VHH binders against Rho1 guanine nucleotide exchange factor 1 (rgf1). Designs and how they scored, part 14

Target 1, 188 residues: Rho1 guanine nucleotide exchange factor 1 (rgf1), of Schizosaccharomyces pombe (q9y7u6r621to808)
Amino acid sequence: KRQEVICEVIYTERDFVKDLEYLRDYWIKPLWASSCIPERKKEKFIRTVFLNALEVQAVNSKLAEALTKRQNYKPIVDNIADIFLEHVPKFEPFIRYGAGQLYGKYEFEKEKSSNPAFAKFVSDVERLKESRKLELNGYLTKPTTRLARYPLLLEAVLKYTDEGNPDKQDIPKVINIVRGFLSRLNVE
Key: E = the ipSAE of ESMFold2; O = the ipSAE of OpenDDE; V2 = 0.75 times the mean of E and O plus 0.25 times the DockQ between their complexes.

## First folded at step 7 (VHH; framework vhh_gocatamig_d2)

Design b40 (from b32 with D100Y Y108V; at its last look DockQ between E and O 0.22; V2 from the best seeds 0.00; counts 0 for: pae E 19.4 > 2, grease 28.9 > 24.2, SAP .896 > .668, placed apart)
Fold by ESMFold2, look of step 7:
Structure b40 (fold): chain B 188 residues (1-188), chain A 119 residues (1-119)
Amino acid sequence: as target 1 above (188 residues)
Amino acid sequence: EVQLVESGGGLVQPGGSLTLSCAASGFTFSSYALAWYRQAPGKKRELVAGIYSGGYTVYMDSVKGRFTISRDNAKNSVYLQMNSLRAEDTAVYYCARGLYYWEGPFDVWGQGTLVTVSS
């Protein structure tokens, strides 16, 4: 059971990174190339809606790579907390992302409702197979929901961790750091 | 047909040395992590050493400094150099492929090679 939870941690981290790459490749880059947003406000609009999503992607790509590398080099993954202790202190970008998300959603919906060219762009992208039937707002919520999921996943790993395993002492340290970020996110 | 075949086991004196080999076939060897496990009669099978596709190695504490795992991707082989052998190292040693161990319901193991350390 412990290895099932560890596998879920690794698999869902890879998927989270891929979802942020989807934002880059199917939303951010095509919007820069398009003319459906007036040129004068295009940069500010894209920054407002997508925030620092690609900064979060950069941080979490390194976490996903480290977890995958551990899995490739060790037939049974016995320890994960050391990897998280190295990477979780770098999660400050999640706070910046969360601070702007509500306003970004408002600006997205306002433009969609008043700009028919942009509304068509949105519809076309959301109907792609690559969008997996999830609207843009569903993807934009993922950094905050991912951050909140780490304590739940790590507590499940801890539950099945033996007393002699370093993860027994180290997982609580990781959870404390993540909960510190979550506390700041809820206030800020 | 995925196969792992161990060789090089035998009888050795305490303090002696032995090299185990594991030949792999039927899969892209360079993409997988490989490991050596051992099991004495009536005891749990335990990890001895592992080597990942990039060459990173792990060892159980009691064999550190005495055993060395290595791989040769051109020959699809993984090796365990065993030095300063002790009676407690007596076991059947198994080569195993670990990448899919917990992602699917199947394991790939060799048949094992016996190492006996005695006078």
Scores: ipSAE 0.000, ipTM 0.082, lowest interface PAE 19.4, mean pLDDT 84
Fold by OpenDDE, look of step 7:
Structure b40 (fold): chain B 188 residues (1-188), chain A 119 residues (1-119)
Amino acid sequence: as target 1 above (188 residues)
Amino acid sequence: EVQLVESGGGLVQPGGSLTLSCAASGFTFSSYALAWYRQAPGKKRELVAGIYSGGYTVYMDSVKGRFTISRDNAKNSVYLQMNSLRAEDTAVYYCARGLYYWEGPFDVWGQGTLVTVSS
């Protein structure tokens, strides 16, 4: 059961990274190349709506990679907390992202409602199979929702961790670090 | 681009031997487990053998003692040495990038190579 829960942690982490890559490849990059936003406003708009999503992607892609390496090393994953202890302290980009999330959404909606060319762009992207029938806002909220899920996922692992396993003492440490970030997210 | 390319398939007589190769590209090969699968006509794809990045190997029961999976990280390749081949080993053999569960899902597959064991 512990291995199953660990696999869920790893799988969902990879999935999260893929979601951010979706933002990068299907929204951010195309918008930079598109003329649907006036050139004079393009940079500010993209940075406002997507903010530092790619910084989050950079941090979590490394986490996902480390977890994947551990998963493929041997049949049984003995520990994951050491990996989290290495990467979770780098989660500062989550705070920055969260702080700008509401304003980003506002500016997105404003542009969508006032710029037909951009509205069409949004419609076209959201109709792609890669969107998985999820609107942009559904993806923009994923970083904050993912951050909030870490304690739950790790507690599930902890539940099936033996007393002699280092994760028994290290997972709570990870959870505390994450909760620290969550606390800041709520006030900033 | 992540890619796996199988080679080495062919026709062989019962009792014969064959070595399959799979060349990987586009990812850090040494960090991933690899596996060989096979699919016979009218049958489901099944795991034949797997090898973890740490060197641990797994085999389906019917090939134990006859097949050997190995890897060469320097060459980004995984191999399947098949000895004492039987007619029932006839199948298209696929290599795949490994996951924790061998049953999938899998994100990377080769095109497959046909192995025919016949007198």
Scores: ipSAE 0.255, ipTM 0.660, lowest interface PAE 1.2, mean pLDDT 93
ESMFold2 (binder alone), look of step 7: mean pLDDT 83; pTM 0.844

Design b41 (from b32 with L99W Y108S; at its last look DockQ between E and O 0.68; V2 from the best seeds 0.00; counts 0 for: pae E 5.4 > 2)
Fold by OpenDDE, look of step 7:
Structure b41 (fold): chain B 188 residues (1-188), chain A 119 residues (1-119)
Amino acid sequence: as target 1 above (188 residues)
Amino acid sequence: EVQLVESGGGLVQPGGSLTLSCAASGFTFSSYALAWYRQAPGKKRELVAGIYSGGYTVYMDSVKGRFTISRDNAKNSVYLQMNSLRAEDTAVYYCARGWDYWEGPFDSWGQGTLVTVSS
């Protein structure tokens, strides 16, 4: 059972990274290359809506990579907390992202409602199979929702961790770090 | 026009320290990731260090613990503090602008500054 929950942690982490890559490849890059947003306001708009999503992607990409390497090294994963202890302290980008999320959404909707070219762009992208029938806002909320899920995922691992396993002591440490970020997210 | 101008290169002995600077202009500096690349004679250009707009940093393995990338948004500048320099660090160092990801192309480069580590 422990291996199952560990696999879930790793799988969902990779999935989260893929979601951010989707934002990068199907929204950010295309918007930058397109003319659907006037050039004079394009940069500000993209930065406002997507903020530092790619910074989050960079941080979590490293986490996912480390977890995947651990999984590939040995079919039975003995520990994951050490990996989280290394990467979770770098989760500051989540705070920045969360702080600008509401305003980003506002500006997105405003542009969508007033710019037919951009509205068309949005429609086209959201109809792609890669969108998985999820609107942009569904992806923009993923960083904050993912952050909130870490304690639950790690508690599940902890539940099935033996007393002699280092994760028994280290997972709570990770959870505390994450909760620290979550507390800040709610304030900022 | 986007401009990146490197400075601070020179001759230094092994074990020495050097700080490179890159002055940027022509864009909203605080919104972009910046990076230092280097190219040694006969070798490919390689990423040395990068810093995202939010401050997250990445380093190539060989410079971890020795080099530090930082940025000053008020001065539109990015820096590379290089400590414990080795002969293998000899290269032309370039400043580059990125879109907060390293897999994509950097669209702007400076002319580079030469760093020579030799006894």
Scores: ipSAE 0.302, ipTM 0.677, lowest interface PAE 1.7, mean pLDDT 93
Fold by ESMFold2, look of step 7:
Structure b41 (fold): chain B 188 residues (1-188), chain A 119 residues (1-119)
Amino acid sequence: as target 1 above (188 residues)
Amino acid sequence: EVQLVESGGGLVQPGGSLTLSCAASGFTFSSYALAWYRQAPGKKRELVAGIYSGGYTVYMDSVKGRFTISRDNAKNSVYLQMNSLRAEDTAVYYCARGWDYWEGPFDSWGQGTLVTVSS
C-alpha cells in the first residue's frame, strides 16, 4: 500500500508539471501570437493572468525528474523524503503565484466579457482535446491546490512507513516546510 | 527601448575567473527572466544560465558548479560569475531577456562580450 501512495505522489507530480506545460503551449504562446488582445496591453495582460506559472513549472520539473529517476533506478521506492527535503525549500514561487491569482482572474474575466475576439479565442482553446474539458480558471488554480495536497499525500506515505526507515523522521520535516508555505500563502 | 549592455569579458588563463555584468534599461526588469547565452565561432548560440523573475536559476550541465547567475533588481542588472574557466568556455557571451518564465523565445539581446580562455 505504501508503494501505491508513493506511485501516486510521483504520478501526480508528473501530471502537475504537464498541466503547467499545457498552459505554456496552448494558452501563453498562442495568445502571444494572436491579435485578439490589443498590442499595447498584450504583454501586461498575459503576465497578469498567467503570473509566474512557468517558474513554478521549472521548479517542479526538477522535483518530478528527481522522483522519476529514483523510481526508474529501483521500481520499489524505499525513500522519498530526501528528495522532497532538497526541493521544497525552492517553493517560494508558489507564494508569488498565489498572491496574484485573484487579480489575474479578474483581468481574465473582464477581458473575456468585453472583448469578443478574446472570448472566441478562449472558447476555441477550451474546446481542444488537450484542455480535457477544463476551463482556464481550473488550470490556473492548480499550483495552489497542488501545494495544499502535498501534506495529505506525504501523511499517507508516513502512515505506512516502518520505524527505522529515514522517511519516518524526515516526512514530518517536509510537511512542516510545506505547511509553512501554506500558512504564508493564506496570510500573504 | 529595451537595452541590454554586457561588460566584463576578457582574456584569462585556464582555471581563472571572470564576472560578466549586464545592465538593463527600458523595461520593468523585475518582471522578466534573464539569461546568458554564448556562441563560439561556427557554432549555435547556446543557453549557459538563466534566472527567472522570482530568482530560480537553471544551468547547462557543463557549467554547473563553476558558473553562478544572479540578479540585482534594484540595480537592473544580471551577473554571471565564471570560475574554473576552461578553453571550451571561450565564446562571445550574450545577455538576453525573455518573456517571464518560458525558456524562449528570448526577444532582446545585448551586443555580446568576448571571453577568451587561453594560456
Scores: ipSAE 0.111, ipTM 0.562, lowest interface PAE 5.4, mean pLDDT 88
ESMFold2 (binder alone), look of step 7: mean pLDDT 83; pTM 0.835

## First folded at step 8 (VHH; framework vhh_gocatamig_d2)

Design b42 (from b32 with G50V W102P; at its last look DockQ between E and O 0.54; V2 from the best seeds 0.00; counts 0 for: pae E 10.1 > 2)
Fold by ESMFold2, look of step 8:
Structure b42 (fold): chain B 188 residues (1-188), chain A 119 residues (1-119)
Amino acid sequence: as target 1 above (188 residues)
Amino acid sequence: EVQLVESGGGLVQPGGSLTLSCAASGFTFSSYALAWYRQAPGKKRELVAVIYSGGYTVYMDSVKGRFTISRDNAKNSVYLQMNSLRAEDTAVYYCARGLDYPEGPFDYWGQGTLVTVSS
């Protein structure tokens, strides 16, 4: 059962990174290349709506890569906390992202309601198969919900971890770091 | 108008330290990646360090552990703390602004500040 939770940790981390790559490839890069937002405000608009989502992607791509590499060398993954201890101290970008999320949503909806070219761009992207029937705002919430999910997943791994396994001592340290970030999000 | 103004360059002995500063204006500083590049005479300009809006940093291999990039959003400034300087670090150092993701392009550059490391 422990392996099932560990596999879920790794699988959902890969999915989270893929969702941020989707933002890069189907929203951010195409918007930079488009003319549906006036050039004079395009840079500010894109940064307001998408914030530092690709900074989060960069941090979590390394976490996902490390977890995947560990999984590739063993049929059963016995330890994950050492990887998390290396990477979760780098999670500061989640705080930056969360601080601007509501204002970014406001600016997105404002532009969509007043700019027909942008409204068409949004409709076209959201109808793609790659969007999986989820609106942009559904994707923009994923960094914050992902951060909140780590303690739940790691507590489940800890529950099935034997006393002699280093994860028994180290998973609580990881959870404490993540909860520190979550506490800061709740005040911003 | 976007402006990036470097300062803090000078002559330093090998093993010494310098702090470079870059004052930025004309854009929303907190939303961009900031980087330091360097160019020695007759050489290509090369990336030294990047700091993204959320504080994530990347360094070229030869400066890891010796150089530290930081930013102060209240002062619209980015810094490069350079320790354990070597002769190979001699170059004009440029502050640059870019898109806030890895491998994103850098589109504005300062005039540069000269760092000379020699005995």
Scores: ipSAE 0.006, ipTM 0.345, lowest interface PAE 10.1, mean pLDDT 88
Fold by OpenDDE, look of step 8:
Formats: structure tokens, C-alpha cells, sequence
Structure b42 (fold): chain B 188 residues (1-188), chain A 119 residues (1-119)
């Protein structure tokens, strides 16, 4: 059972990273290259809507990579808390992202409503199979929702962790760090 | 006009240290990722380090623990502190502006500064 919940942690982490890569490859990069937004306001718009999503992607890519390496090292994963202790302290980008999320959404909707070229761009991207029938806003909320899920995921691992396993003591430490970020996210 | 100007290169002995600087102008510095690249003779240009607008840093494996990238937004400058230099670190080092992409692309480059590590 512990291995199952660990696999879920690792799988969902990779999935989260892929979601951010979707934002990068199908939204951010194409918008920078397109003319659907006037050049004079393109940079501000992209930065307002997507904020530092790619910085979050960079941080969590490293986490996912480390977890994957651990998983590939041997079939049974003995520990994951040490990996989280290394990477979770670097989650400051989540705070910056969360702080601008509401205003980003507002600006996105505003542009979509007033700019037919951009509206078409949005429609075209959201019709792609890669969108998985999820609108942009569904992806833009993923960083904050993912952050909130870490305690739950890790508690599930902890539940099936034996006494003597280092994760028994270290997982709570990781959870406390994450909750610290969540607390700040709610305030800022 | 966007400009990047590197400085600080020179000759240094193995095990020595050197700090590179890059002065930027012509854009909102604080909103962009900055990177250092290097190109050794006969080799392709390679990414050395990146610092995102938010301050997160990424390094190539061979320089981890030895090199530190940092930025000063007030001075529109990015730095590369290089410690424990090796002969294989010899290269022309370039400063680049990025769009907060871990892999790039980077759209503006400096002229480069030569770092030679030799006994």
C-alpha cells in the first residue's frame, strides 16, 4: 500500500510538470511568437497572465526528476522525504505565482473579450487534443491546487510508513514547510 | 535597444577564482531571466547557468558547487562567480537574456568575455 501511494505522489508530480509544460509550449511560446496581441502590450500581458509559471515548472521539474530517479533505482522506494526536503524549500515561486493569479485571470478574460484575434487563438489552442478539453483557466490554477495537495499526498505515505523508516520523522517536516508556504499564499 | 556587455574575463590558474559581470540595458531587467553560456574552442556553445526573474537558479552539472549565478536588479547586472576553475572551463563566456524558459530560447547576447584557465 505504501508503494502505491508513493507511486501516486511521483505520478502526479510528473503530471503537474507536464501541465506546466503544456502552458509553456502551447500558450506562452506561441503567444510570444504570434501577432494576436499587439506588440506594445504583449510582454506585459503574457507576464501578467502566466506570471512565473515557468519558474515553477523549473523547480518542480527537478523534483519530478529526482523522484523518478529514485523510482527507477529499484522497484521498492524506501524513502522520498529526503528528496522533498531538498526541493520543497525552493517553492518560493509558488508564492509569487499565487499572488498574481486572480489579476492574471482578469486580464486574460478582458483580452479575450475585446480582442477577436486573441479570442481565436484561445479557441484554437483549447480545441487541440493536447488541451485535454480543459480551458486555460483550468491550467492556470494548477500550481496553487498542487501546492495544497502535497500535505494530503504525503500524509497518505506517512500513514503506511513504519516506525524506524526515516520518512516517519522527515515527512512531517516536509509537510510543515509546505504548510508554511500555504499560509503565506493565503495572506499575500 | 537591448544591450548586454560582459566583463571580468581573463587568465587564471587552475583552482583560481573569477567573477564575470554582465551589464544590461534597454529592457525591464527584473522581468527577464538571465543566463551565462560558454563556448570553448572547437566546441558548441553550452548553457552554464540560468537565473530566473524570481531568483531560481539552474546550473549545468559540471559547474554545480563551483559556479554561482546572481543578479542585482538595481544595477541591471548579472554575475557569475567561478570558483575552483579548471582547464576545461576555458571558453568565451556570454551573457544572454531569456524569457524565463529553462531551456531557452534566449533572444539577446553579449559579445562575450574570454576566460582562460592555464598553469
Amino acid sequence: as target 1 above (188 residues)
Amino acid sequence: EVQLVESGGGLVQPGGSLTLSCAASGFTFSSYALAWYRQAPGKKRELVAVIYSGGYTVYMDSVKGRFTISRDNAKNSVYLQMNSLRAEDTAVYYCARGLDYPEGPFDYWGQGTLVTVSS
Scores: ipSAE 0.250, ipTM 0.645, lowest interface PAE 1.6, mean pLDDT 93
ESMFold2 (binder alone), look of step 8: mean pLDDT 85; pTM 0.850

Design b43 (from b32 with S31Y W102S; at its last look DockQ between E and O 0.02; V2 from the best seeds 0.00; counts 0 for: pae E 6.4 > 2, placed apart)
Fold by OpenDDE, look of step 8:
Structure b43 (fold): chain B 188 residues (1-188), chain A 119 residues (1-119)
Amino acid sequence: as target 1 above (188 residues)
Amino acid sequence: EVQLVESGGGLVQPGGSLTLSCAASGFTFSYYALAWYRQAPGKKRELVAGIYSGGYTVYMDSVKGRFTISRDNAKNSVYLQMNSLRAEDTAVYYCARGLDYSEGPFDYWGQGTLVTVSS
C-alpha cells in the first residue's frame, strides 16, 4: 500500500509538471508568437495572466525528475522525504503565483470578452486534444491546488511508513514546510 | 527530444538466437529504467523484460531462462539477448523508457523491430 501511495505522489507530480509545460508550449509561447494581442500590451498581458508559472515549472520539474530517478532505480522506493526536503524549500515561486492568480484571471476574461482575435485563439487552443477538454482557467489554478495537496499526499505515505524508516521523521518536516508556504499564500 | 531506436530483428529458426539493441538519446540514460515489450499479431502488447537503473531485472515467465536484458550506460543502449527462440516468440519488439508495468504505457517508445521465428 505504501508503494501505491508513493507512486501516486510521483505520478501526480509528473502530471503537474506536464500541465505547466502545456501552459508553456500551447499558451505562453504561441501568444508571444501571435498577433492576437496588440504588441504594445502583449508582454504585460502574458505576465499578468501567466505570472511566474515557468518559475514554478522550473522548480517542480526538478522535483519530478528526482522522484522519477528514484522510482527507476529499483522496484521498491524506500524513501521520498529526502527528495522533498531538497526541493520543497524552493517553492517560493508558488507564493508569487498565488498572489497574482485572481487578477490574472480577471485580465484574461477581460481580454477574451473584448478581443475577438484573442477569443478565437483561446477557443482554438482549448479545442486541441492536448487541452484534455479543460479550459485555461482550469490549468491556471493547478499550482495553488497542487500546493494544497502535498500535505494530504504525504500524510498518506506517512500512514503506511514504518517506524524505522527515515521518512517517518522527515515527512512531517516536509509537511511543515509546505504548510508554511500555504499559510503565506493565504495572507499575501 | 527523447528517442529510442531498435535494431537486430530478423528471421531465425526455432532454437536459434538473436540479440536486439536499442539506442537511446535525448535524456539522461543512466537515470531511467528500460524495457522490452512485444506485440504479436492479434495480441496485446506485453512486457518481455525490464531493467532498472540500479540493475534489477524482471522477466515475463515464458522467457525466463531464455532471454537476458542488459544495459550499457556508456553507450546509452539496452539489449535483449534471446536464446532458444520459439515460434510463439514471433512479434514486433519495442524498446521503452522506464519500467512501469502496473500503470500502463510508458512515455516513450521505439518504432519496433520484427522478430520472426519460423522453420
Scores: ipSAE 0.344, ipTM 0.705, lowest interface PAE 1.1, mean pLDDT 93
Fold by ESMFold2, look of step 8:
Structure b43 (fold): chain B 188 residues (1-188), chain A 119 residues (1-119)
Amino acid sequence: as target 1 above (188 residues)
Amino acid sequence: EVQLVESGGGLVQPGGSLTLSCAASGFTFSYYALAWYRQAPGKKRELVAGIYSGGYTVYMDSVKGRFTISRDNAKNSVYLQMNSLRAEDTAVYYCARGLDYSEGPFDYWGQGTLVTVSS
């Protein structure tokens, strides 16, 4: 059962990184190339809506890479906390991202409601199979929901971890770091 | 008008050090990731190092531990400290603005500054 939870941790981390790559490839890059947002406000609009999503992607791409490398080295993964201890202290970008989310959603909806060309762009992208029937706002919430999910996943791994395994002592440390970020996120 | 101007290139001996600078203007510097790329004769341009607005850094494997990228948002500048230089570091180094260090939408590039490592 422990391996099932560890596989879920690794698999969902890869999926999270892929969701941020989707934002880059199907939203950010095409918006830079398009004319549906006036040039005078395009830079500000894209920064306001997508924030530092690509910084989060870069941080978590390294976490996903390290987890995948561990799994490739030994397919029955016995330890994960050491990898998390190296990477979760670098999660500051989640705080910056969360601080701008509400205003970014407001600006997105405002432009969609007042700019028919942008509304068409949004509709076209959201209908792509790559969007998996999820609207942009659903993708934009994923960094915050991912951060909140780590304690649940890690507690499940801890539950099935034997006393002699270093993860028994180290997973609680990882959870405390993540909960520290979650607390800061709620005030910013 | 967006501008990126590199400086600090030159001739150095193997094992030596060099600091590259890139002065930026015409955009809100603190909102963008900055990167250094290099291109040796006959080779494709390759990412050397990148730095996000929040300070997260990325390095190619061959320069890790030798090069340090940094930024000063008050001066609109990004730097590349290059230590323990080797002959294979010889290239034209370019400063770039972008959102993504893997394939990013790099929309502005500098003219480049030549670094030559030879005895």
Scores: ipSAE 0.097, ipTM 0.572, lowest interface PAE 6.4, mean pLDDT 88
ESMFold2 (binder alone), look of step 8: mean pLDDT 84; pTM 0.850

Design b44 (from b32 with A33Y W102P; at its last look DockQ between E and O 0.83; V2 from the best seeds 0.00; counts 0 for: pae E 6.8 > 2)
Fold by OpenDDE, look of step 8:
Structure b44 (fold): chain B 188 residues (1-188), chain A 119 residues (1-119)
Amino acid sequence: as target 1 above (188 residues)
Amino acid sequence: EVQLVESGGGLVQPGGSLTLSCAASGFTFSSYYLAWYRQAPGKKRELVAGIYSGGYTVYMDSVKGRFTISRDNAKNSVYLQMNSLRAEDTAVYYCARGLDYPEGPFDYWGQGTLVTVSS
């Protein structure tokens, strides 16, 4: 059972990274290259809507890589808390992202409603198979929702962790760090 | 006008240290991803280190633990501290401005500064 919940942690982490890569490859990069947003306000718009999502992507990519490497090392994963202890302290980008999320959404909707060229761009991207029938706003909320899920995921691992396993002591430490970020996110 | 100006290059012995600086102007420095690239003779330009607007850093594998990229937004400057230099680190080092991810594109480059590691 412990291995199952560990696999869920690793799988969902990779999935989260892929979601951010989707934002990068199908939204951010194309918008920089496109003319659907007037050049004079393109930069501000992209930065307002997407904020530092790619910085989050960079941080969590490293986490996912480390977890995947651990998983590939041997069939039974003995520990994961040490990996989280290394990477979770670097989750500051989540705070910056969360702070601007609501305003980003507002600006996105505003541009979509007033700029037909951009509206078409949005429609085209969201119709791609890569969108998985999820609108942009569904992806923009993923960083904050993912952050909030870490305690639950790790508690599930902890539940099936033996007393002699280092994760028994280290997982709570990771959870506390994450909760610290969550607390800040709610305030800012 | 956007400008990037590198400095700090020079001749250093193997095992030595050097700090490169890049002074930026003409844009909102704090909003941009900055990176150091290098190009050795006969080789392609390669990413050495990058620093996101929020301060997260990335490095190529061969310089991890030896090089440190940092930024000072108040001074509109990005730095590359290079320790334990090796002969293979010899190259022209460039400062670049990019979007907030290491893949680029990078729209502005400095003139470069030569780093020569030789006994």
Scores: ipSAE 0.724, ipTM 0.866, lowest interface PAE 0.6, mean pLDDT 95
Fold by ESMFold2, look of step 8:
Structure b44 (fold): chain B 188 residues (1-188), chain A 119 residues (1-119)
Amino acid sequence: as target 1 above (188 residues)
Amino acid sequence: EVQLVESGGGLVQPGGSLTLSCAASGFTFSSYYLAWYRQAPGKKRELVAGIYSGGYTVYMDSVKGRFTISRDNAKNSVYLQMNSLRAEDTAVYYCARGLDYPEGPFDYWGQGTLVTVSS
């Protein structure tokens, strides 16, 4: 029960990082190399649509790495809050990402509707097996939905945590930090 | 015109300190990933440190704890504070601009500034 939720925390963190790597490898890098967006506006377009997604990826890659190392050291993971306490204070990039997301979505849809070469690029990428039948906008929302999911996952871990385990006191601290970011995201 | 101009290189003794500066012009500085690369004679150019547009920093392992990258968006400048310098830090150091995509192509590079660490 506790280990099942902890495993879910770890696996979904890896999956989140992989989704951001997908954005890098199948969208950002190929789009940068393509000619489907005029060179004079390509830089601004990519910055507007993808924002600082790769900054979020860099932050959360470290969290995923730390969780994975703990799991590799001892497959029955007893504690996770210490790792989260080290990493969640670095989550400021999620706020910047969320602040620009709506405008990025607007600019993406505008270009797709008015640029046939870009529309074909989008169609080709979204039909790839690696896209797992999810459109770009589905990937672009993942940082905000991931941030919101942490309290729910961690509360589930806390539910099954014994009073003598340091996670009992430390998980609420992690949740408090995350809720602080979520509050700021909503006002920005 | 986009320009990146490095300065602050020089000769320094082992254990010493040096601050590199990179003055940027011709673009919206605050929106870009900035990095310091270095290249020693006969070696490949390697990432030393990078700073994302949002302030998150990355370092190569051998400089972690000794070097600090920072940015001043008001002055359009990125800095590399180099402490506890060692002979293996001897190289030409380059400032580079990227689109929050540090392993992708960098579209502008500075001319480089030489750092020599020797007695």
Scores: ipSAE 0.051, ipTM 0.566, lowest interface PAE 6.8, mean pLDDT 88
ESMFold2 (binder alone), look of step 8: mean pLDDT 83; pTM 0.842

